Miniprotein binders against SET domain-containing protein 9 (SETD9). Designs and how they scored, part 17

Target 1, 299 residues: SET domain-containing protein 9 (SETD9), of Homo sapiens (Human) (q8ne22)
Amino acid sequence: MPGRLLRGLWQRWRRYKYRFVPWIALNLSHNPRTLRYVPEESKDKVISDEDVLGTLLKVFQALFLNDFNKQSEILSMLPESVKSKYQDLLAVEHQGVKLLENRHQQQSTFKPEEILYKTLGFSVAQATSSLISAGKGVFVTKGLVPKGAVVSMYPGTVYQKYEPIFFQSIGNPFIFRCLDGVLIDGNDKGISKVVYRSCNGRDRLGPLKMSDSTWLTSEIHNPLAVGQYVNNCSNDRAANVCYQEFDVPAVFPIELKQYLPNIAYSYDKQSPLRCVVLVALRDINQGEELFSNYYTIVS

## First folded at step 6 (miniprotein)

Design EH2
Fold by ESMFold2-Fast, scan of step 6:
Structure EH2 (fold): chain B 299 residues (1-299), chain A 84 residues (1-84)
Amino acid sequence: as target 1 above (299 residues)
Amino acid sequence: SKVRVTIEGSDPEKVREIVDRAVEIAEELGGEVVIRIEYEGDKIKVYIVVEGLSEEDAKRLAEEIRKIAEELGVKVEVKIKPEK
């Protein structure tokens, strides 16, 4: 009888690679959120890297322009090649449209969720899940998410495959495992939160931030940075999004790095920063909750 | 005042308990916490720097950390540096 079970497991194993985090082997956690099965002959991408990059740049550029009054101070510290991209806007900001300096002198900015809607045609936000006792979930709050859209990012500290994470993984169900062994710790509490903030402080260039840390607060600046709250699919709740890995290219605009909700644990600057996005598997209507599958790959 | 804490141990659960409690107390006191975790063989080394504390709050944090370390049998070094 045991031979029968072993043959069945061997056939399944040959078709899938089990992705687990170290604490599962130690029986400290059996949360299926850290488990991911990937078909051996499939590819871990639904849309192109160019489509992911294009979407992120479009959203981050819109966020940057929405907060231009504060961002203009950061531009003063950057090379002329970066400042020249915003020269017309800097001239307008310096002179001002209204000359009544004793009345208001405040520029209205939109909420990040509103910028997302104006940019991509939809918005998403975290709220109480429709699942009993699941805590948080992520919902489409406005508009329509088309199939193939980037709807969210998985925030957190990025650990290379050779970097130790076991201590941080204890009691932590929010560690995402990439195909190449890279891990992302998206826990917004405790030691994981402090580690992310410490790395963000380490990589800061004066007032210029090299990553987004606001996903750790109630006032999120990058509205996509809610991916760790997306619940897993179940028998009665089909997956409508999947995970896709993305490496930030070297040519990424330095002034927009402040919106990336990921940071490398090590001081190593040679490896590209790994990000993980969630991509829509179908059109998703306003009011629907997002559910991820255990597979990053879609047929 | 600035508080520098170095925690060393081979039992990850005990080291984690001290770190979690130290971070919790530091944040309750309004301190800004910076942490670095290193592994050296079977030893876990945790470096914690807490800034923005009053001299009295820094002393309280140091005392609490030392008490927890003594209870759990973990090696801890705590240093307080005043800031103006």
Scores: ipSAE 0.222, ipTM 0.722, lowest interface PAE 4.6, mean pLDDT 79

Design EH3
Fold by ESMFold2-Fast, scan of step 6:
Structure EH3 (fold): chain B 299 residues (1-299), chain A 84 residues (1-84)
Amino acid sequence: as target 1 above (299 residues)
Amino acid sequence: SKVRVTIEGSDPEKVREIVDRAVEIAEELGGEVVIRIEWRGDTVKVYIVVEGLSEEDAKRLAEEIRKIAEELGVKVEVKIKPEK
């Protein structure tokens, strides 16, 4: 009997895993929203995948090194090929004087947003939008964002084509639709928040997390993970950023995956993890709010 | 204590309301929440597991979920189990 029950659950899970129920379409019948068509010319990538990867690795490496006291513990669980990259820093951590200094300081030397500024020349954060009815928005808080820079990431749970996205899509303005039908649920509240945390708890290698969950908290570790709060452009506010899809390559450093603010809803070894970045369409000055173009879902 | 909740219904808005309120109460009580959502035909089935609650808080959570389910007319099964 247990074997027959487990077989039935496995067959149902396999069907469920590969069947996409477009719950977002059902939600539109109850809470009508406009789905934007993406013009052919707007499907083109603004920067190369290599430029996206380079930027993410640069930022994540800086975050990792800033938090090295905590990360050195995780390194003990990783292969020698990874540990050897940090050999000199690991030698320093064995000194007694260093241990005493760390007892009275924060785990990180600098705040994540300061690391972003030191690494890319700018910082971004969420705040109250300049639009009266929009709630939250994303602003350049320090420095200058040059044209073509990765300025933000769209965090959230990634749903593959034909994977069910259930009632968490109902009344949810934070669903991003990729061109291939992949969805990203960037809602930081309610059921969407719990689903992301559940997936994050499922996917780990010992103490090493395979995704960042801190974008769901007040203590954000990846300061780029605010893309879901970027408002759509309007007649009064021109777009200054655009969305660009990015697949995490197999060669991505395992110790840096903890900074990726995306996780797959269902575990699928055949598909790379989808991420979405926001790329600057022009130079953006300190104090300016970010606005995306019209090919996003309108709430 | 551990609280296991199973919710099944054909009205997704009502099921969502129960899940949202259950999660909110569980988080307020300091519980660690794990959720699994599955659709079978025209019904949605939600499994919620809450860990790290005191026996008193687990009973309170279970009672509140039952109350919400009764208000919305949705079928809910709630079980309280001791942690290992």
Scores: ipSAE 0.013, ipTM 0.516, lowest interface PAE 8.3, mean pLDDT 77

Design EH4
Fold by ESMFold2-Fast, scan of step 6:
Structure EH4 (fold): chain B 299 residues (1-299), chain A 84 residues (1-84)
Amino acid sequence: as target 1 above (299 residues)
Amino acid sequence: SKVRVTIEGSDPEKVREIVDRAVEIAEELGGEVVIRIELSGDRWKVYIVVEGLSEEDAKRLAEEIRKIAEELGVKVEVKIKPEK
């Protein structure tokens, strides 16, 4: 017979056990999207981390410059080491200098998908899938995607393997499982959306956002942030993209973090932010839908 | 107006569905959403507070949540309070 102390410990242990049992484990059988098997002979990294970083920086820098009139106000509040990178553009932004020069009208900003096309030679967007029951899919809307290109990113809240994802994992087909047990919740609705926005609000540095939240809206700022809508391949639709994990390096420019469509669930300053990119397995033409497979074999 | 929603159930998928649908309606109406989730034994209890709604939109949200709860057979309590 337990005493008063033992009964109290039992009640606390029972609540602890239920709260720390990962619901994702109970739902994995109903959600093959979160399962990933990689054979020993397969390569998880089709391109180098340096190539991924170079592509992301190229796109994000172009997005930043396209919106420079708004970014210049934010930039004024950032450290001198950041401002100095843009000092020539800040000097031109002074009204007197701009009036004396033959300047372009400030209304000539491009849509994010047009910036993607100008920087990488292609654009992608979500639309109704070519598969009857799949709902949304992702298509190449303009240009040509060359083999080895980063074509998309898997957005969402990043959970370490020890972090609770209980309620968010229930009936959620948009949880991606990384090889090391890291999970990314790319669901753009409901509780998953509220969690992402809460984390985004937590991690602000004054007016500077540390992650992109616009993938949750109809007006997407990072046009790559559509990866959760890429459908799995089937027997009649071969895979043309594969998933590749990428850790954001500490050297990543602070002013460009606003375009990263991922955020850590917990405030862990020492761990790099996990991202997932989708990489082209072959040249993909305009009009083609993207298809992925968790069991990709490349050599 | 503020809308306070309490959802209780032991079927986590049904509880999740009500929460998701309530949040989407609240955000469509322009409300600010705060959520707290508790697990006690096998029962989930979710508290949702929606702020910044007109009285008319608050009543609409409450009615739509009650309809969803009836559809799914889950216990829901919805209260509306004017903001001060």
Scores: ipSAE 0.276, ipTM 0.743, lowest interface PAE 3.9, mean pLDDT 79

Design EH5
Fold by ESMFold2-Fast, scan of step 6:
Structure EH5 (fold): chain B 299 residues (1-299), chain A 84 residues (1-84)
Amino acid sequence: as target 1 above (299 residues)
Amino acid sequence: SKVRVTIEGSDPEKVREIVDRAVEIAEELGGEVVIEITFDGNKLYVYIVVEGLSEEDAKRLAEEIRKIAEELGVKVEVKIKPEK
């Protein structure tokens, strides 16, 4: 059930939650990328929560069906209420024809970025930024991104306002600050990577993972999980995407949670999981790099 | 075997570098890493436990961590214990 537990470490790390503020403040002052400001008169969301949810479910459902040969084994161990959604597909698998299964897998399996393209009409990926000073960036690699589309997700460990993030924040440019003080650590290396993997091992339902950890590897399952590599806008590069916060609803399909690239630091399943999406501010063409606003315009 | 590492330092960036490099080596060797961190207002104290290593790999990890610590001038204590 619980998987690998870090409960003892979590309790000990909580001891200095009241001491981490000075260090994170120093890091945030040196990296405006981790700061987000919204004027009182501005809406904090560009598209509805329903539009975000609809997009994520559409993409994740397509990824799940593309990998159905492997997912069907996991489904066999899940409650009937989940299995019943896929009964027609399970009936085909249960015919027990190994040759049929192998042929189906060879003919229908696509790369995750191709599934994204077939599902939303575009694909994105990380590559070397067009800015000399920036390492990585995120590009539209295929298709057209329409205004208002969810283009990417900001992966990483989610820290509540008062949870200890002091050590993880030292020299870390990948910490995103939400308006309510929630932080997301999207660093794919070192201690940040270990923390995410430990939390991922903690949160399981038998064979079913409750979050995506593949964004930490070379074999990425959720092609949207590249948001931490999107660079800030500059005088030479106008913003074409913006950040939007999203709370995963309780009714989110359990079999699709494995594609969510975020996990809560605390072992607490009562609060909704915070995610952050990047939403297109205009139509974005194939070959363009994504650039985000780090501040909203103040009146 | 288990490798237990205790790090003490007043330079947070150097302590972070030791932790990150130790973690990378431990993961390359297939070890399971558990980390505890405390800050007393002046010094960082980091306690790392790596499990699932052979005796040979545990010794290699311990030696590499000691080299990194000496390189960066940070105080570390590294102990290898059998798994029971």
Scores: ipSAE 0.050, ipTM 0.570, lowest interface PAE 5.3, mean pLDDT 77

Design EH6
Fold by ESMFold2-Fast, scan of step 6:
Structure EH6 (fold): chain B 299 residues (1-299), chain A 84 residues (1-84)
Amino acid sequence: as target 1 above (299 residues)
Amino acid sequence: SKVRVTIEGSDPEKVREIVDRAVEIAEELGGEVVIEIRVEGDYYKVYIVVEGLSEEDAKRLAEEIRKIAEELGVKVEVKIKPEK
C-alpha cells in the first residue's frame, strides 16, 4: 500500500508547477527554473490567445481615446499608418482649437476604473483584503465579471530563465513563475521598483512609452494592473480566478504598448514580451474579492 | 546634481539592505533612481545613479549612504556631479 501511495503522490506532484518559489531556491547553482521538466506541448490556457488580445486591445483603445488630447501629441511622432487610424479624431481636435478654443475639452476624461466598466461591464480595484493580516486584496467594485473574462494583469519586470534575479528575489514574495521558467517580479517597492523604472527608461522612445509604469504609483492608468495584490485561495476562500500566460504579438499597436504593465529585463527585439493575465473561473459578483491558485497543472 | 553610488560585497543580504535604504532615501528626496546589478560568482556589485537632486540633497544622500555602509561594514563609493 505504501508503495502505491508514494507512486500516486509522485505522479500528482509532477503534474503541478508552482507559480511562486522561495527566493532561496533561486540561488541554486543549476538554476532552479530549469530543474523541472516542462513538456514541449504543455497547456494551461483557459481562454484563447485571441480572446486575451481582443480584451486588452478593447480596454487599451478605450483608455487611449479617453486621454486623446494628450495622446495626439504622441501620434505626431508616429508613422502615417498609425496616424491614419485616428485621422477623424485629429481633424476634430484641430477644428476645436481653431473655432471653440478659449478652453480645452479636459473635463471629458473619465477615471480608468470607469473606462474599464464602460468597456467590459465591470471594474476592479485594490482595497484592504477580507483576510486577516493579508494586507491588500483585489475586489470587483462595479458590475459583473462573466466566466472567462480577463479581470487583471500581473505587472512587473520579466526575467528569462538564465537572467540574474536572485538579488531582487531576497525577501520578495511577488516573483511569479511561468511554466517555461520565465519569472515576473511584481514587487512595487525597493530594488524591484527601481529595476522596472530603469528598464522603462531604457526602452522609451522620446515621449513614447513602451510600457506602463503607473502601477508603481498612486495614480494607476491601467486599472487591470493590480494582479500582484490578488490573494491565494484557502480552505475558507475558494479560487475564482486563475493565471494565464500571454505573449504580446508583433501586430500589437505601438501606441497602446504604454498600457502594458510588463517589461523585459534585457533588451531582446526577437522575443515576444511575456504577460500574465488573471481569468475568471466563474461569474464573479460586485463586492467579491478575487482569489487565485498559486499553482497550475501541466497537461 | 547627480549622485553615483557603487556598493559591493559578498554578503547579498547586507548589500541588499544598503541598496534598499539608499533607494528609499533618494526617492524621499525626489530623485530619479537608475540601478545596475552585477553578480560575479559570490560577489555583488551594485551601481546606483540618482538624478534631479539639488546640491544640498545630493550631499545629504551621499552622507547618509556612507553612514549606512560604515554601520553594516560594506564597501561603498559615492560621487556627486553637477547636471542640468
Scores: ipSAE 0.266, ipTM 0.715, lowest interface PAE 3.3, mean pLDDT 80

Design EH7
Fold by ESMFold2-Fast, scan of step 6:
Structure EH7 (fold): chain B 299 residues (1-299), chain A 84 residues (1-84)
Amino acid sequence: as target 1 above (299 residues)
Amino acid sequence: SKVRVTIEGSDPEKVREIVDRAVEIAEELGGEVVIYIEMKGDEFKVYIVVEGLSEEDAKRLAEEIRKIAEELGVKVEVKIKPEK
């Protein structure tokens, strides 16, 4: 019986706290998605799209240059319009390899978290939450996060409002719902992981990746891609970050798309890629855990 | 070798569990996984295709999936096809 299926799912999910209402993720033809209600004092955007874009470009460019020895080989296979941006650096790479005898210094690539620190003045990482029952959380591991800073990104497969996600949503607390009904599945396990990697393989441009898949592994290349592990605020833990939606502009540098931790479920060149960033609501000190203010509790 | 798995069931939590466990095993063996899902009424039909496995690893995957299916009471059909 169809009624028993939904009742069973509801009884199961009622025992857990979720950031997302279960029925909005069911995506059944007779179950419309419920729009999130945002109070008028809570803006859907805390900082400008220009500020988000500027931050992402700054971080991704620094990551690209830090790994330039590997990226220069990829660039050699790309159009001249892309290579011309890096001609001076490509010339140095070719001459440096020939003229320098000691290569140990060039092998000292900085870790992604260190690049984030050098670029934005802080670093973040996932660790065991300060909440005893919450599992993972996200902490400021180094430096100071100023109010208005992009501190994290919500990784995962992006589903338009009419795309099937029902099965992926079962027992999945990592589905983020956007205000327009777009969903992002940030689960790093099982079917969700397979779907993301399948989409990533579909969208490759030769040797160039069009999205970051390393957030699915222990070796994360984009250190911002930990947003799904940020816990919800409570009476004892005030929110210090909020979610903000961002559409990647069509003219985003193609060589930097490899650091975007999101990919569209369906191949549609006409729609911009949706991303979600987490933005600091106040200055956040080293050692503090991140807590978000957008949540739904199911008793 | 290519492994084709068809999973059928009406309990979405059990179907999700066998899919997740099958995926983890297939990826640990180095297989490339593609999944298709079909739902009609309250029945789920999931197709898993795993490519790039040796014949021995394909047989091991098939055996493990059948054990999980028996454990969970989910209907599973597993077929191993050699590449031409």
Scores: ipSAE 0.071, ipTM 0.595, lowest interface PAE 5.6, mean pLDDT 78

Design EH8
Fold by ESMFold2-Fast, scan of step 6:
Structure EH8 (fold): chain B 299 residues (1-299), chain A 84 residues (1-84)
Amino acid sequence: as target 1 above (299 residues)
Amino acid sequence: SKVRVTIEGSDPEKVREIVDRAVEIAEELGGEVVIEIRLYGDKITVYIVVEGLSEEDAKRLAEEIRKIAEELGVKVEVKIKPEK
């Protein structure tokens, strides 16, 4: 009987869901990295969605052009207008480097960090934190980060508020909680890593990857995908970045989705993909470590 | 070789730790990992299947998992099977 089976599954699902919600709440209360409370009078967003989108498209386009020879299969699937756009942009770049040897035109000519620097005027990378017991931190490795710049992204698997995340949340300091209850699991190890890779394989459309999985490796393709390693501010270290939520618009270029370091846990096509960026609160100089303001979850 | 791991426990933090450490070792050895987690009240059961390992690496993975289980006081069952 299908009705009896469905009722049994709904009863078990409700017990599972409600049973483990308090555990998630307890875990988040003991992890300041994932706590967020936005004051009622403050703006939720420091910069516009258009500024975030513009920055991401600029960086991702530059990464795509840097590896243009490896994109031939993807380009074959795209409209002529899109192919023409990239060929025109590549021709302009070739005019700038026409005196260099052609062998480098057949492969990536710059590291992702150098592309970031060339595109935005700065680079960031993870390294050992200046805080003795904090492990990893994120530093400005080159250039100057201007106030209002998107300086990193919080990578990971995106869970809607109704989706089960119990086991992945246990002892996991890399779960970011959005204001609407959406969670992002940015843990690069164990089950969290396996879940992300599984979702990435699920959503692949032939040569088109719908997300970046390289943030799980030592060879990161999107150099912004280090946000989970940014430490919280303290009395001795003032915040210089803040978190901002961003929904990927439906119009986002399909060939650039391979650089988005986030993927939805479910096949839900009704909701836009949630991303989280870190935005500079002031100008940040080369050599400085990034510190986020964290917001306490209000019950 | 294929390694099948069954983990049973009631302490979710200890179960999470052994699962994460087992997965990292399996991936370092080049294995393909499949995980199933079942929750029944306070009881946690985790099934891990690792494929694509040599017989030597499968044995090493099994020994490391048993060592971690002993360290954490978690019940585990580890079986090694040929893949054909």
Scores: ipSAE 0.033, ipTM 0.600, lowest interface PAE 6.2, mean pLDDT 78

Design EX1
Fold by ESMFold2-Fast, scan of step 6:
Structure EX1 (fold): chain B 299 residues (1-299), chain A 101 residues (1-101)
Amino acid sequence: as target 1 above (299 residues)
Amino acid sequence: SKVIVVIEGSDPEKVREIVDRAVEIAEELGGEVVIRIEGDKVYILVEGLSEEDAKRLAEEIRKIAEELGVKVYVVIKDGRSPEEVWELARELYEALKELKK
């Protein structure tokens, strides 16, 4: 049927508009729409790397402290320079153990989404999209998102530009393309899920995880790790967030890496870990759905 | 027992299908699955299987590969650490690359 064939082509063309690269598009020479190419000298960031880093550290530190009873055990495996940051809290922990037979009262007191709200003044979560047949979307569930805030992170396995991504890219709409050719596979199913878990297991240091794998489960530890479910803008739904690339600096605290929802596919640890955040283009009110555009925004 | 699978494919859709089915079977048998993809080759390591389940998994993978016309190498190893298994998988990959020269 001609109508069915045209609908298939139209869906394919809409898919090519996204910042996602299906393997078929790369290998069949079929690219009915060119993704926007931003020249190397162009600015592609709406907030500074320092602002991104500051936000992530603030949220991750709050998550770490909320679960300190469990985290104090992990600290015993880390260098003295890391332990010294928490010596006062560790002293209180030891006194608590001496005075209380049960550590029950030292368990985490807040859910991750509540920590996000207490830390940034808003919370976000995935739910059924307001768009007919779009499946999931991401909403501001509490508070107010100010313009320029980091609202979400795009989770997944990071592939360098020289690394092929053949099998994971087939029928996979969750592969994010960075401007420098780095790809992030945020698919929570199938081969992509297994690859991410495998990399997470490879990089772990005993009980210390070097990345967050909970975004693959129903019990999410980093409430920002829902970016792959943000729908693209349309004629009736203007974009209110944009994607921004971020490289994790070498000075990033090792004890907080467990909250990063990204992991390098390659064992090569010479390059900084690439992350992608979603940044608010305007103030976003409680109850609003997040919508991104297909292109990098140059401000 | 540990099962090592090396998949070599020219048709990525068929390779994806065999990987998906292999992972499904391995998880149903209670195995822990680890995957590495290098170029056009896929390495699958499955740990935590009984000897019987490891043999069953290997046979099912071979049947799927034969039906799809995909080339696979399946090895069952006992008494090896995950590190040794990954080294073996890398050595197999490098050996296959050298043979194509």
Scores: ipSAE 0.000, ipTM 0.332, lowest interface PAE 14.0, mean pLDDT 74

Design EX2 (from EX1 with W86K R90E E91W Y93K K97E E98Y)
Fold by ESMFold2-Fast, scan of step 6:
Structure EX2 (fold): chain B 299 residues (1-299), chain A 101 residues (1-101)
Amino acid sequence: as target 1 above (299 residues)
Amino acid sequence: SKVIVVIEGSDPEKVREIVDRAVEIAEELGGEVVIRIEGDKVYILVEGLSEEDAKRLAEEIRKIAEELGVKVYVVIKDGRSPEEVKELAEWLKEALEYLKK
């Protein structure tokens, strides 16, 4: 009797196409976070790339300005077109150095999570999950997350589909698989942590960092970089966020790349950097935990 | 001093254990660790160690590899870049394979 219901579920599953590495398929039972099942024809975007870019630039610009006393030194290494954006602030900073020569520190910067709240109207942070066995989770700690907001980013080392990730994948539940086969290793421990730090050091342009490595530490500079700790939805916990892929455009401000919590594994690749954001599926209130789904429902 | 490590093994869990323990020891000794992974091989460069600490790290890694039955090549060098270190590790591996013939 139930044959038709089972066939319907099987036919629906057959509509979903995924490209996977054998080790990911073999480890599906303990690494389910790494796979997204979507129709080959699906749109993997809930909001526009322009909306993602606008949000990231708004947050990163605020973080940059909040730390301007240190960032002004980095500007000295950048083209005049970049320096001119901040010429008013640089003039104040130069004069401020003179004035503060006989002063004690009188002003302090805001914490990154406070900057996030001031720019987007909410803040998020990792904490112990409401799920007994899940360990960490991500919560809205302040404010209200409106539907369609970028709530978080999935940090980590970006691997193209032809690049080896075998050893990093073992016992690692933090590998995210993109629709085109690109993988992001967001594990903050062990070999994965050292690989990310090594890539970060490789891509540094003098004192200018090309990616954020602080998500690996207790002193996080980009408060969005907690996406790997978002737990999967269940019958008891409906999804309130979904994953969306984003390629960093060539016109992305070089001085703000230091806040991107992703880095390419291969130094000499000439492709845009892949990032993954988590987007709110509904308004999310203060105190709520974030839960993600494994797939995007096609409209 | 710099320590160059090349790890090969058919048992990925054991290779991971060696890498994790080697990194832990290297960081405890104050070394800077650079890792490159190519297929089933792991290349580790540790920089900023004294000669004594470099020898200690190399010996510990060799003991762990013997304990776990994993193939490892460990070399201590001075004044090498990461790219040169990777090339030296490949050369060392090829030289050892040639001697088996």
Scores: ipSAE 0.012, ipTM 0.487, lowest interface PAE 8.3, mean pLDDT 75

